# Ledger of designs, part 33: VH-VL binders against Vacuolar protein-sorting-associated protein 25 (vps25)

Target 1, 194 residues: Vacuolar protein-sorting-associated protein 25 (vps25), of Dictyostelium discoideum (Social amoeba) (q55gd9)
Amino acid sequence: MSNQVFQFPPYYHKEPFFTIQPILNTRKKQFQMWQDLILQYCRYYKIYELDINESIKSNSVLFNNEKINRKLSREALKSIIDDIIENGFAEWVDKEKEKEKEKDKDNNNNNRVLIMWRKPDEWASLIYKWVADCGLLNTVLTVWEIQNGDDSKKQEFHQLNTTILMKSLKVLEKQSKCQTFSQDENVGVKFFSI
Below, E stands for the ipSAE of ESMFold2; O stands for the ipSAE of OpenDDE; V2 stands for 0.75 times the mean of E and O plus 0.25 times the DockQ between their complexes.

## First folded at step 19 (VH-VL; framework fv_pimurutamab)

Design b6 (from i2 with light chain N93Q; at its last look DockQ between E and O 0.75; V2 from the best seeds 0.77)
Fold by OpenDDE, look of step 19:
Structure b6 (fold): chain C 194 residues (1-194), chain A 120 residues (1-120), chain B 107 residues (1-107)
Amino acid sequence: as target 1 above (194 residues)
Amino acid sequence: EVQLVESGGGLVQPGGSLRLSCAASGFTVSSNYVHWVRQAPGKGLEWLGVIYRTGSTDYGNEFTSRFTISRDNAKNSLYLQMNSLRAEDTAVYYCAREGYPYNWEAFDIWGQGTMVTVSS
Amino acid sequence: EIVLTQSPATLSLSPGERATLSCRASQSVRSYIHWYQQKPGQAPRLLIKDASNRATGIPARFSGSGSGTDFTLTISSLEPEDFAVYYCQQYNQFPYTFGGGTKVEIK
């Protein structure tokens, strides 16, 4: 689906959508709509991480509608992202863990956000179900196999962000449904039948 | 008072054309999103299209080839040009605005409707 | 397009009774659904916004609930003026679509 053009919802084509609404209830609705749009967009393109600064600078179509000559300001986007985080659908990316990624030029603010159109528990359920359906319970899989394996190609969690996947696996661990362990340079997962 | 008033309805033959008008008062059409909705006799509501603040338009798939929505800012009015009319186009035609900001995305103001009858 | 199915098609009740109207979407519309009331010979009137928010001037006896695909309009105690046709409408995606309507009629 990555080669298809995302269809934006109707409100994306309306100028007020790009202006933070002063009325609280209207703003709440607006922010919900933005959340929905962002999550839908990210889901569609399997985007798990957004850079706020880059998104603004690059004039991302998600936040810049040229047809109506409207774009979100960085501050507005940040506010929206904060709301999404509060709702549990995003997290700031920990810079310390990004050892290999280009450091954001803006040293002062975390601009990268992990986007989760599904919460870790939801992912966990999908993954566990898949494992069960495949008859792979009580076997060992690698994180890589879950993400990139041929057997998972038709699953929504295929190519799932590692951070999100690990969070999801932790949920399963808490449920005694799996155990993770280090396997060479990879992580192994044993799923249990309960 | 905020009001929409449709006009231009009447009897037309199949294959004919008709232009409906929607006159706004109490608000500026060019500052709002205004839609056309129709209702066949004894039937439900059907969305036809919208004109945006920028003047851009979107239509239902079934109407994009035959119907055109336009606006005259000076007259604070919008129009629905209907071509190649069919019997199934017989309906009451409403214009409705979105009630921004309080009624975002909701049609809070409707006209009284104008009846269009397509018959030989 | 998203199809909205309303049930029942007709609801016959007496004044003072509770009315429960359903609207089901063919796919998720989140909370982006409105309810309208239409009386004979009149234009629709906005009743409920975004699944659960009563529009201005709408009596408290009207309430909406639901999310995703299943929505409900409830009239706690029917008044004589409440006998009308009720439509749900989604704006989650183009084209905007309406349900087939539920007629609330006097028994």
Scores: ipSAE 0.766, ipTM 0.905, lowest interface PAE 0.7, mean pLDDT 93
Fold by ESMFold2, look of step 19:
Structure b6 (fold): chain C 194 residues (1-194), chain A 120 residues (1-120), chain B 107 residues (1-107)
Amino acid sequence: as target 1 above (194 residues)
Amino acid sequence: EVQLVESGGGLVQPGGSLRLSCAASGFTVSSNYVHWVRQAPGKGLEWLGVIYRTGSTDYGNEFTSRFTISRDNAKNSLYLQMNSLRAEDTAVYYCAREGYPYNWEAFDIWGQGTMVTVSS
Amino acid sequence: EIVLTQSPATLSLSPGERATLSCRASQSVRSYIHWYQQKPGQAPRLLIKDASNRATGIPARFSGSGSGTDFTLTISSLEPEDFAVYYCQQYNQFPYTFGGGTKVEIK
């Protein structure tokens, strides 16, 4: 149905959820609730990266509840994201260049966040199972074919973020279940039966 | 100090209506989230609905059409208007406050309850 | 709507015995579970919050555990005042739901 939307949890509708709580145990639970909400929302809409500044500027419904006139401050959102990163469900995207690094010394580099609502080892298992089920072991696939190919169209990893996909292939490579290689601008991967 | 007191229960005929009251003391209802919860005799607890700080409300699925929660800020009180009552609505009716922000989504203050009996 | 199934429906035990109460959710509620105690003729009392944290003033003999779909309330050594009905409640999603209760009664 064309009108389906994400269903927010009960605590999203209450003002204290949007103000960082001063009492440690209360804040720990608040941050857990925000982590779960952010991961669920991003999974629902297949969002792999968040831009903090754009989320605040655009009044994203994830962080801005107009019905109760409350939104996370930028500082609150950064604190929550830092906690999610510490828990292993997100990481900062590094876009530094040597010239850009020199000019951006006074600016925060912590703006774009990779959201891992499913962990790379879980993605790895899904991809390997699919390769085995399709009879593609001991053949060479491109990263593009895994992400965008017609044969993966029905899989949850279809159009998976490239950074997360590469992390997932690295998990398999450490398990000796695949080997990645590059030629020209392509990345290939060969999956092994053991 | 902090308490909720329900009133207005009694015996009603099927198809009838009844308004329950919940008087709060020691805190301001318009700054809190207060719920109605019921308990049929010998049975468990059932959430009916909530009124938010804004005055908006949410209800359990089967209660939306027959029950209305409202608030009178001057009297620091909430109300549950119950219409088209049936025998299955026979229960003790409680109002309960959430313990935000220290007790996320928990009902930390309950009234003593008021009994509603629906029978011929 | 999330169904919480509590078992057993009734526990008949003596003072000093250990009580173990179960709450199973029809789908994951993460740790978004609270437990309440209700004595006859009284309103419920918040007992355990967020699966494992005792509410203020709750004795140490009460503990909670679990996550996802399976939750346990344990009373390590029953006292006379612990004979009551115990309910779990989820807040993972609307509507809030309660379990059917476990009655702990004197054997």
Scores: ipSAE 0.773, ipTM 0.903, lowest interface PAE 0.9, mean pLDDT 89
ESMFold2 (binder alone), look of step 19: mean pLDDT 91; pTM 0.917

